VH-VL binders against Monomethylamine corrinoid protein 2 (mtmC2). Designs and how they scored, part 6

Target 1, 218 residues: Monomethylamine corrinoid protein 2 (mtmC2), of Methanosarcina mazei (p58978)
Amino acid sequence: MTNTEIFNKLTNAIVTQDIAGCAKLTQEALDAGISPLDIITKGLSPGMKIIGDKFEAAEIFLPQIMMSGKAMSSAMEILTPELEKTKVEGEEGTGLAITFVAEGDIHDIGHRLVTTMLGANGFDILDLGVDVLNETVIEEAAKRKGQKIILVGSALMTTSMLGQKDLMDRLREENLRDSVKCMFGGAPVSDKWIDEIGADATAENAAEAAKVALNVMK

## First folded at step 13 (VH-VL)

Design K3 (from P3 with light chain G90Q)
Fold by OpenDDE, look of step 15:
Structure K3 (fold): chain C 218 residues (1-218), chain A 119 residues (1-119), chain B 110 residues (1-110)
Amino acid sequence: as target 1 above (218 residues)
Amino acid sequence: QVQLVESGGGVVQPGRSLRLSCAASGFTFSRYAMHWVRQAPGKGLEWVAVISFHGDYKYSVDSVKGRFTISRDNSKNTLFLQMNSLRAEDTAVYYCARYYDYSGAFDVWGQGTTVTVSS
Amino acid sequence: QSVLTQPPSVSAAPGQKVTISCSGSSSNIGKNYVYWYQQLPGTAPKLLIYDNNKRPSGIPDRFSGSKSGTSTTLGITGLQTGDEADYYCQAWDSSLSAWVFGGGTKLTVL
């Protein structure tokens, strides 16, 4: 089986909520020598994107999204140990990354990958999960005022991305903006958007996100 | 201690309404999708409804669509099931259950509350 | 009537091994993970097995799960009187877009 065929099957497994199949294919892909990152970016993530689009189009419903998420989680359970093998020792003082998916958004593929990559690069991780209220993010930032913190938010939809502006505004209102770094990512997120909302950085993929975060925290 | 406690069950006539509640404690309620599962007397388990973390998304089994509404108040750590136009076949013990996304399992259950629909 | 099929009852003596089968289809067990729940008399269900064969914390290793094709089996070794309960298998059904349960199996300890 070619790598492309494996990727297509992974994508299809996510789209059809073939949870066990997804896990199996993930292992097979690893056994075939495919990198964990490629498995995620070329196989699993495309599937979740399709699921997101279908949900937005009201072609599928909440349970299917949840089970696709389970498929993704099952794959990540297999991939995470492999990703951690390449973990670099972080420098003392790298900081805490608070990761989350924006309110109203349950797409966690990018979020999970970014979280994993940040951890692999020496960040302490506080993963708030998906569909996270801005207030929750603010509360966590406030609790840790004085610590070296980077907020890492993901949004796959334009609608959920808009919440990032609100978050930035609220950080300023609560006098927390200067105490944290802010990085946002996702398909709709651009450099222009980052500048508009006054955030610190964005990244196009998880690998870049980790690098950017390291630079931002220096 | 992680705990779910259902309430609101009772005996009602067909066509009437009832509202069930489920009080959650011992965990961050807003980080979990929640479900209702019911069990008719002497019968097996039947999934009823699911609600996402903050209530933005809801879904229920076809047999209760248009009659039952699942909701939640995260500020009060409470899950709800509004049951309208109740039927005899709705008679059951109703359980609220926490859904753990990672495992894909119903990993915490309440003790259940009994709903009896009879003339 | 249940999407997943279980024997209505099984029985064994203390200390013995018992197995409970659960049969489904390609749209549920065939492609998705299976879960098992224990329901003691007069109590709520309790998660026993997740992801075909994994045990939550607190579940003894006497309980095991296995999956093959469109069927799954719960195994209980060293049967104890306290194991007398109803057991339910559960899976996601991709065709129905629903969480489905077996009809339940009543385990009697003789």
Scores: ipSAE 0.708, ipTM 0.884, lowest interface PAE 0.7, mean pLDDT 92
Fold by OpenDDE, look of step 14:
Structure K3 (fold): chain C 218 residues (1-218), chain A 119 residues (1-119), chain B 110 residues (1-110)
Amino acid sequence: as target 1 above (218 residues)
Amino acid sequence: QVQLVESGGGVVQPGRSLRLSCAASGFTFSRYAMHWVRQAPGKGLEWVAVISFHGDYKYSVDSVKGRFTISRDNSKNTLFLQMNSLRAEDTAVYYCARYYDYSGAFDVWGQGTTVTVSS
Amino acid sequence: QSVLTQPPSVSAAPGQKVTISCSGSSSNIGKNYVYWYQQLPGTAPKLLIYDNNKRPSGIPDRFSGSKSGTSTTLGITGLQTGDEADYYCQAWDSSLSAWVFGGGTKLTVL
């Protein structure tokens, strides 16, 4: 089986909520020498994107999203130990990364991976999870005012991405913007968007996210 | 201590309405999807409905669609099930259950509240 | 009537091993992880097994799960009187878009 075929099967496993198959294929991909990052970026994440699109189109409903998420999680459980083997050691004192998926978004696309990579690069981690209210993010930032903090938000959908602008506005309103760094990612997120909302950075993938975060926090 | 406590059960006539509540404690309620599961007397478990973290998304089993509505108030750490147009076949112990996303399991259950629909 | 099929009852003496089977189809057990729940008399269900064979914290290793094809099995070794309960298998069914349970198995300790 070619790598492309494996990726397609992974994508399909996510899309069809073949949770057991997804886990199996993930292991097979690893055994075939495919990197964990490629498995995620070329196989699993594309599947979750399709799921997001279908959900927005009302072609699938909440339970399917949940089960696709479970499929992704099961794969990540297998991949996380492998990712840790290739981690780049960071310096102590890098700061606190508060990670979250935007409000209205229950997709765990890249969130776990980004969180893992940030941790592997020396960040302390506060994982707020998915479907996180901007108010929650603001509260957590406020509680830790004076600390070296980077907010790391993810959004799969355009609609949930819009909440990032609101978050930035709220940070400014609460006089927290200057006390935190802000990085956002996800399929719809672009450099233009980051500039528009006044955030600090974006990244194309989890590996880059960790590097970018390190640079932003310097 | 993680805990779920159901309330609101009782005896009602067919066609009537009842509202169940589930009070959550010991965990961050808004970080979990919540479910209702019911069990008819002497029978097995039947999934009823699910609601997402902040209530943006809901889904229920076909047999209760249009009659039952799941909702939640995260400020009060409470899950609800509004039951309208009740039928005899809705007679059951109703459990609220926490759904843990990583395990994919109903990992916490309440003690249940009994709903009896009879003429 | 249940989407997943379990034997209605099993029995064994204390100290013995028992197995409870759960059979489904390609749309549920075949594709998805299986979960097992214990329901002691007059109590709410309790999670025993998740992801086919994993035990939550607090569940003794006497309880085990296995999956093969479209069927799963709960194993209980060193049977104790306190194990007398109803046991339910559960999975997601992609065709029904619902979480489905087995009919339950009553375990009697002789």
Scores: ipSAE 0.740, ipTM 0.918, lowest interface PAE 0.7, mean pLDDT 93

## First folded at step 14 (VH-VL)

Design J1 (from K1 with light chain G90Q)
Fold by ESMFold2, look of step 14:
Structure J1 (fold): chain C 218 residues (1-218), chain A 119 residues (1-119), chain B 110 residues (1-110)
Amino acid sequence: as target 1 above (218 residues)
Amino acid sequence: QVQLVESGGGVVQPGRSLRLSCAASGFTFSRYVMHWVRQAPGKGLEWVAVISFHGSYKYSVDSVKGRFTISRDNSKNTLFLQMNSLRAEDTAVYYCARYYDYSGAFDVWGQGTTVTVSS
Amino acid sequence: QSVLTQPPSVSAAPGQKVTISCSGSSSNIGKNYVYWYQQLPGTAPKLLIYDNNKRPSGIPDRFSGSKSGTSTTLGITGLQTGDEADYYCQAWDSSLSAWVFGGGTKLTVL
């Protein structure tokens, strides 16, 4: 079976909530010599994008997107150890990515993928999870003042975006804004919004997020 | 300790309403997807409804869609099931269950509250 | 009739082994991971097995799970009188878009 055929099967397994099949195909792809990163970016992530679009279009509902997330998680259980074997290490670290969701209602799947992709691309990771208070983000940044830090926040809804503005305001008030880079993602986040709140960057998907974060941290 | 406690069950006539509550303690309630699961007398378990972390998304099984509404109040650590237009076939013990999306498991259950619909 | 099929009851003597079967279809057990729950008399259901064969913390290793094709089994070794309970298999069903359970199996320790 060709690599393209394997990637299409992985994508379909995510979209159809074929959880056991997704895990099996992931292992088969590894055994066929396909890199963990290619499995994620060419097979699994496209599936999560499709399912997210279907959810937004009301073609599927909460149970299906939850179970596509379980399929992704099951594949990541196999892939994360393999990614750690191929992690790029530098004499000077790429930096620490502090990842978080201020308010997540089912969107921690994308957050987890962004976090994984950042780690796979050489970042040290502090994953704060979901329902993270802005004060917690400020505290973690303040503890590490002088380190090379990027804050990576996610939003699905406008209310989560307003928390991003509050975070940027607090960073300035606490004299931490120049100590960190700030990146926000999610479907509602635009370049115009990033400019408005005075953050550093945004990205449309997890693979782009890692590339953009690397560039911002240069 | 981690605990779920259901309440609000009772005996009602067909066509009436009940509101079930589930009080959560010992964990960060807003970080978990929550479900209702029911068990008719002498029967197995049946999934009824699911709700996202903050309640923006919810879904109920077809047999209760339009009649039952799952909701939550994270400020009170409480899950609800509003049951309208009750039918005899809704007679069951109703459990709230915590769902851990990494494992895909219903990993914490309450003791249940009994709903009896009879005339 | 439950989407997943279990025998209504099984029995064995203390110290023996029992197996509880659960049969499904390609849309549930065939595509998805299987979970097992124990409900002791008068208590809340309790997770025994997740992801086919994994045990959560606090579940003794005499409980085991396995899956083959569209069927799964729960194994209990060293049977104790305290194991008398109802046991439920559970899976996601991709065609129904629902979490589905077996009808339950009552284990009697004689």
Scores: ipSAE 0.558, ipTM 0.844, lowest interface PAE 2.1, mean pLDDT 87
Fold by ESMFold2, fold request of step 15:
Structure J1 (fold): chain C 218 residues (1-218), chain A 119 residues (1-119), chain B 110 residues (1-110)
Amino acid sequence: as target 1 above (218 residues)
Amino acid sequence: QVQLVESGGGVVQPGRSLRLSCAASGFTFSRYVMHWVRQAPGKGLEWVAVISFHGSYKYSVDSVKGRFTISRDNSKNTLFLQMNSLRAEDTAVYYCARYYDYSGAFDVWGQGTTVTVSS
Amino acid sequence: QSVLTQPPSVSAAPGQKVTISCSGSSSNIGKNYVYWYQQLPGTAPKLLIYDNNKRPSGIPDRFSGSKSGTSTTLGITGLQTGDEADYYCQAWDSSLSAWVFGGGTKLTVL
């Protein structure tokens, strides 16, 4: 198969929730010498975009997006070790996305989809999970000072959203604010709030979040 | 101790309603997708419904669509199944199941509550 | 017929090995990972195998899973009387938009 045929098959596997096929095609693409980044950006990511659009249009529902997410995650389990092999000292890349759900907030499927979409758009991923203390986020950013980093946090409640201000204040106090980009999302988060706390961006939904993050990292 | 405990089952006539509850303990309830799965007498398992972490998204099997509504109250660690327009074929033991979407598995089950619909 | 097909029963003596088969289609087992559950009499199901062949913590390695094409098998070695149960295979089915189970296999340890 040509590379274009392989990419089309990968896209279709995501769109049709072909989890086993997606993992198999991912390995076949690697064996054919296709770079992990090309597999993600030309095969897998277009599939997740199509699924996100279909979900927004109510053409598919919760089970299908869960299964497309599983297919993407299964492919990323194969690709992440290969991406780590291709990283070299000083190589310019898309960057590292440190993803988390704010302290006091309970995770939802949106966080997992955002993390998946960031990985599909070429970011390295450090997923801190849910109910994450600001201190943990600060520690991980400090460990990686000098790298291209975007912090991607979400909050579902107004009280958890106030923790975003505390995080921004702590980044400034630790002299880390200029070392990272900061994107926050969630239903209570607005452009006005982003401006007030001095963060870099917000996104309307999980499908948009990766595009916004890429733009911020330019 | 991770635990799911269902309640609200009973014997009802066709066309009536029941509300099932599932009390969760020993884990952070809101970090998990939740399902209802049922088992008719002498038959195998049948998936019924799924709900996202905070209840923003939900989906049900075609045979109950429009009649059953899955919901959750994360402040009370409780999953619900509102069952309207009950039919004889809805007679089953109803299980509350925790779903870990990383593994794709139903990794914790309650002991079930029995619904009997007499026709 | 159940979407996934299992034999109704199997039996073996303590210490022996048994296998339990499960057949599906391209829309379920062929596309998707498979799962196995144990249901002891009068109790809820318990997860034994996930993602075709992985064991949760606490499941001994005498339980194993495999998948080939549109079929899967559960293997149990060193059979114990406590293994008497119903065993269900399970997968997502993309055509039905549903999680589907096999009809179950009753294991008897004689």
Scores: ipSAE 0.582, ipTM 0.857, lowest interface PAE 1.4, mean pLDDT 86
Fold by OpenDDE, fold request of step 15:
Structure J1 (fold): chain C 218 residues (1-218), chain A 119 residues (1-119), chain B 110 residues (1-110)
Amino acid sequence: as target 1 above (218 residues)
Amino acid sequence: QVQLVESGGGVVQPGRSLRLSCAASGFTFSRYVMHWVRQAPGKGLEWVAVISFHGSYKYSVDSVKGRFTISRDNSKNTLFLQMNSLRAEDTAVYYCARYYDYSGAFDVWGQGTTVTVSS
Amino acid sequence: QSVLTQPPSVSAAPGQKVTISCSGSSSNIGKNYVYWYQQLPGTAPKLLIYDNNKRPSGIPDRFSGSKSGTSTTLGITGLQTGDEADYYCQAWDSSLSAWVFGGGTKLTVL
């Protein structure tokens, strides 16, 4: 199979909740010399994007999105060891990264990957999980006022992304905005959006997220 | 210790309603998807319903759609199952189960609460 | 009757090995991970195997799972009297959009 064919099949495996197929194709892709990052960004993530869109459109329901997530997780079990081989340990003392998935969003694979990459690059990690209320983020930021903190939020759906604006507004209302750095990612998140809501940065993938976070925290 | 404790079961006539509760302890309740699974007397296990972390999304098996509603109160670490228009075939032990996203398994089960629907 | 098919019962003497089969289709076992649960008499189910062949903490290595095609097998070695229970296989079915169980297998230790 060509790389393109493998990517399309990976996408389809996610969209159809083919967990066994997803794992198999992931291994095949690796065996074919495709990088873990390409497997994720060109194969798996596009599938999850489609799932997010379908879920948002009420074309699929909670079980399907959960199983698509499990399919992606099965792939990540294979890819994680490979990703770790290429990881460069960053400097210590980079600060605390508070990671979370936006309220109303349960797509956590990208979030987990970002969290892993941040940790591997020297960040202390506070993982708040998925479907995280903005108030929870605010509370955690408030508890740690004075510390070097970056908030790292993910959103896969447009609807969940909108909550990022509310979070930024709340940070300002609570006089926490200047005490934290704010980075947001996810398929719908754009530079324009970041500018609009007054956040500090965005990243397209987990590897970039780690680099951007390091730069933002300098 | 991680624990789930069901309550609210009983004997009711067909067409009546019951509300089951499941009290969770020993873990961060809001970080887990929760399920109801039932077991008719002398029979196997049957999945009933699932609910997301904060209750925003729900789904149930066809046989209970329109009659059963799964919900949760994270402030009280409690899962609920509202059962309306009960039928004889709904007679079962009802288990609440924690869904562990890393394993994809029902990794924690309550002791169950018995629901008997009879004339 | 159940979406996944198990033998109703199996039996063996202490110390022996037993296997419990579970058969499904392309929409469940063929496509998704399989899980196994143990249910002791009068108790709730307990997770034994996840993701086809992985054991949770606390589950002894006497218990094993394997998957091939649309079928899976639970293996129990060094059978003990305490292993007498019902065993259920489980998977998600994409056609039904539901978590499905086998009919259960009663294991008797002779």
Scores: ipSAE 0.775, ipTM 0.945, lowest interface PAE 0.6, mean pLDDT 93
Fold by OpenDDE, fold request of step 15:
Structure J1 (fold): chain C 218 residues (1-218), chain A 119 residues (1-119), chain B 110 residues (1-110)
Amino acid sequence: as target 1 above (218 residues)
Amino acid sequence: QVQLVESGGGVVQPGRSLRLSCAASGFTFSRYVMHWVRQAPGKGLEWVAVISFHGSYKYSVDSVKGRFTISRDNSKNTLFLQMNSLRAEDTAVYYCARYYDYSGAFDVWGQGTTVTVSS
Amino acid sequence: QSVLTQPPSVSAAPGQKVTISCSGSSSNIGKNYVYWYQQLPGTAPKLLIYDNNKRPSGIPDRFSGSKSGTSTTLGITGLQTGDEADYYCQAWDSSLSAWVFGGGTKLTVL
């Protein structure tokens, strides 16, 4: 089958919570010579985007989104080793990346992928997990004031994305904004949004996120 | 030590209400999706309800919809199950279970609390 | 009536191998991961197998899981008296939007 067909099937596997199919298709995609990044960005992530939209629209509920996540996780188990093969030596002084998924958001895979890519590019990692309160992020940033830090937040839903503004406001309120770099990603996140909330950068995918983070931290 | 401890079970008449609690310890409670699973006497396991990390999202099996409500208080590391309009078929041992996202499994279970609904 | 089907009982002598089957459909086992739980008499269930064939820490390699199509099998080698328990398979069912269990299998060690 064509790459496009594979991507569409991957997307559908995520949307329909076909975990076994997702894993199988992922392997098939790799066998067909498709890069892990393309599998994620053109196949899996679009599916999760659809799931996010449906969830926001109350067309699906917690179990479905959880299982779609599990489907994506099954794919990532296959893809992660391939991604890790591209690891590079980090430069001295790269810094600490504090990664998290916004409050109210349980989409973990994008976050995990970004975290993996950051680590692969030499960042020290503090992974705060999913559905993370802004105050938790603030606390962690405060504990490490003076260190070279980049906050890396993910949000797949518009509703969870809105919390990023609050986080930025809180960082400013706590006099931490100048002490940290802030990068946000996710399907709804745009450059305009980043500008609006006063963050430093965004990225379209995990690979770009790593590159952007490196540049931001230089 | 990771632990879940259920309480609140008892004997009640049909139509009555009961509130179960599950106290969590040994792990960051707010980082886990939690479930209730029940087991009727001499029968198998039946999933009942699920709740997200901070309680924003909930879902329950059809047989208890409109009657049972799952909730949680992360400040107290406690999971709850409010059971209203109890029926005889609700008689069971009720387990709280931790759901680990990475494994997709119920990886920690409490000892269970017994609910008996009888006339 | 459990969504997943297990034999009600199996038995074997110590040291022998036993298998417990679990059959489902395309909407559960066919699409999703299978999990196995052990429930000793008078106790809560304990996770034995996750993601079809993976063992959590502390579970001996005598326990194994396999999946094919819409069915799964739990294997226990070197059977011990302490293995006498009820065993449950579990999966997500996409059509029911629920976590479903098998009816359970009582394992007796002869």
Scores: ipSAE 0.756, ipTM 0.925, lowest interface PAE 0.6, mean pLDDT 93

Design J1 (from K1 with light chain G90Q)
Fold by ESMFold2, fold request of step 15:
Structure J1 (fold): chain C 218 residues (1-218), chain A 119 residues (1-119), chain B 110 residues (1-110)
Amino acid sequence: as target 1 above (218 residues)
Amino acid sequence: QVQLVESGGGVVQPGRSLRLSCAASGFTFSRYVMHWVRQAPGKGLEWVAVISFHGSYKYSVDSVKGRFTISRDNSKNTLFLQMNSLRAEDTAVYYCARYYDYSGAFDVWGQGTTVTVSS
Amino acid sequence: QSVLTQPPSVSAAPGQKVTISCSGSSSNIGKNYVYWYQQLPGTAPKLLIYDNNKRPSGIPDRFSGSKSGTSTTLGITGLQTGDEADYYCQAWDSSLSAWVFGGGTKLTVL
């Protein structure tokens, strides 16, 4: 089996909610010497993008996206220890990444990928989880005023993306905007949206998120 | 002390409606996906419906689709099941169940409320 | 009848061991993780096993789970009279787009 065939099977396992198959294929890919990063970016992540698009288009419904998320989580349970073997000790200039999924959003798949990649690239991590209220993000940032902080928010749904504007407005109102960097991602998020809300960055995908975050924090 | 308490069951005639409630306490209700699961007399468990964290998304099993509606009010820590056009085969104990999406498990259940549909 | 098939009953004496089987298909147990629930007489179900073989906090290790192909097994050792209950296997079924349960197995402790 070629690497491309393995990646296509991983993508299909996510799309069809083949949880056990996804875990098995992930382990087989590792055993075949395929890097954890390639498994994520070329196999698993494309599957979650397909599922997110189908869910937003009402082609699939709540149970399917929940179970595709479980498939991804099962693969990440296998991959996270392997990714941590490439992790270096924290860098002096990297800072704290506060990671979260936007209010009204039920997925944690891009969130787990981004959080893993940030940690592997030297960030300290404060993971707030999913469906996070903007007030919670603001409170955690305020507690740590003076630290080198990047807020990393994810959204799958267009409606949850709109709350990113509110978060930016509240940061300005609370005089916190200058004390943090703000990066937002997810399928509906564009460079135009980032400019409109006055945030600092977005990334094409989770694999690039850590590189973009490092550049922003320079 | 995590707790789910169902109420609103009773005896009703076919074709009528009934609304079940489930009061949650001891945990952050809005942080959990919730389900209804039922158990007919002398029978096994049957999944009925699921609702997302804030109620934006919901789904129900085909046998009740169009007749039952799951909903929630997070300000009151309460889950609901609106049951319309009731049939004899809907006779069951109805359980409110908390779902933890990382484990994929129904990890907390209420004691149930009984619905009997008979003429 | 039930999407997942369990024997309707099993019995054993205190101190013995029992196993409860659960059989499904490629669209449920074959693709997905399996869960087990215990329902004591007159009470709500309680989570016993998740992700095929893991125990939540507070479940003693004399309860075990395993999965092979499209089948799963619950094992109970050191059987106690308080274990007399109905036991249900459960999985997601991708073809039905539903959470499906077995028909239940009544365990009698003689």
Scores: ipSAE 0.539, ipTM 0.838, lowest interface PAE 2.0, mean pLDDT 86
Fold by OpenDDE, look of step 14:
Structure J1 (fold): chain C 218 residues (1-218), chain A 119 residues (1-119), chain B 110 residues (1-110)
Amino acid sequence: as target 1 above (218 residues)
Amino acid sequence: QVQLVESGGGVVQPGRSLRLSCAASGFTFSRYVMHWVRQAPGKGLEWVAVISFHGSYKYSVDSVKGRFTISRDNSKNTLFLQMNSLRAEDTAVYYCARYYDYSGAFDVWGQGTTVTVSS
Amino acid sequence: QSVLTQPPSVSAAPGQKVTISCSGSSSNIGKNYVYWYQQLPGTAPKLLIYDNNKRPSGIPDRFSGSKSGTSTTLGITGLQTGDEADYYCQAWDSSLSAWVFGGGTKLTVL
């Protein structure tokens, strides 16, 4: 089986909520010498994107999203130990990372991965979870004004991504923008978007996110 | 202590309405997906409905669609089930259950509240 | 009537081992994780097993789960009188788009 075929099967396993198959294929991919990062970025994440798109199109509902997430989680359980083997050790005292998934978005696998990578690179972590109101993020930032903070938001859907703009606007309105760094990620997030909303950075994946965050916080 | 406490059950006639409540404590309520599960007398468990963290998404079993509505008030740490057009077959103990997304399980259950639909 | 099929009852003496089977299809147990719940008489269900074979904190290792194909089995060793309860298997069903339960098994300790 070619790598491309493996990736397609992984994608399909996510899309069809085949939890058992997803785990099996993940292991097979590893056994075939495919990197954990490629498994995630070329196989699993594309599947989650499809799920997000289908949900927006009202082709699937909440339970399917949840189960696809569970399928991805099963894969991540296998991949996490492998990822840890290749992680770059960071310095302690890099600051506080407040991580969250945007309001209306319940896709948390990418968020969890990013959170894990940030922690592994020396960040203190405040994980706000998924479907997080911008108000909650603002409140947490306000409570910690004066601390070295980076907000790390994730969005899988275009609609939830739009909330990032609102968050940035509100940070400015509340005079918090200058007191925090802001990084956003997710499939629909681009450099152009980051520039448009006035955020500090984006990253293509969790590994890069950790590196970018370290640089932003310097 | 993590706890769920249901209330609002009672005896009603067919076609009537009833609103169930579930009070949550001991955990951050808004960080959990919540469910309703019911159990008819002497029967097994049946899933009824699910609601996302802030209520953006809801889903229910076909047999109650159009009649039952799941909702939540996170400011009050309370889950609700509005039950309209009740039928005899809706007679059951109704449980609220916390869904732990890491495990994919119903990891916390309330004690249940009894709903009896009879003429 | 239940999507997942369990024996209605099992029994054994204290100290013995019992197994409770749960059979499904490719759309539920075949594809998805299985969960097990214990319901003591007059009480709410309690999670025993998640992800086929994992135990939550507080659940003794006397309880075990296994999955093969479209079926799963709950194992209870060192049976105690306090284990007398109803046991339910549960899974997501992709075809029905619903969480489904077995019909339940009543365990009697002789």
Scores: ipSAE 0.576, ipTM 0.817, lowest interface PAE 0.9, mean pLDDT 92

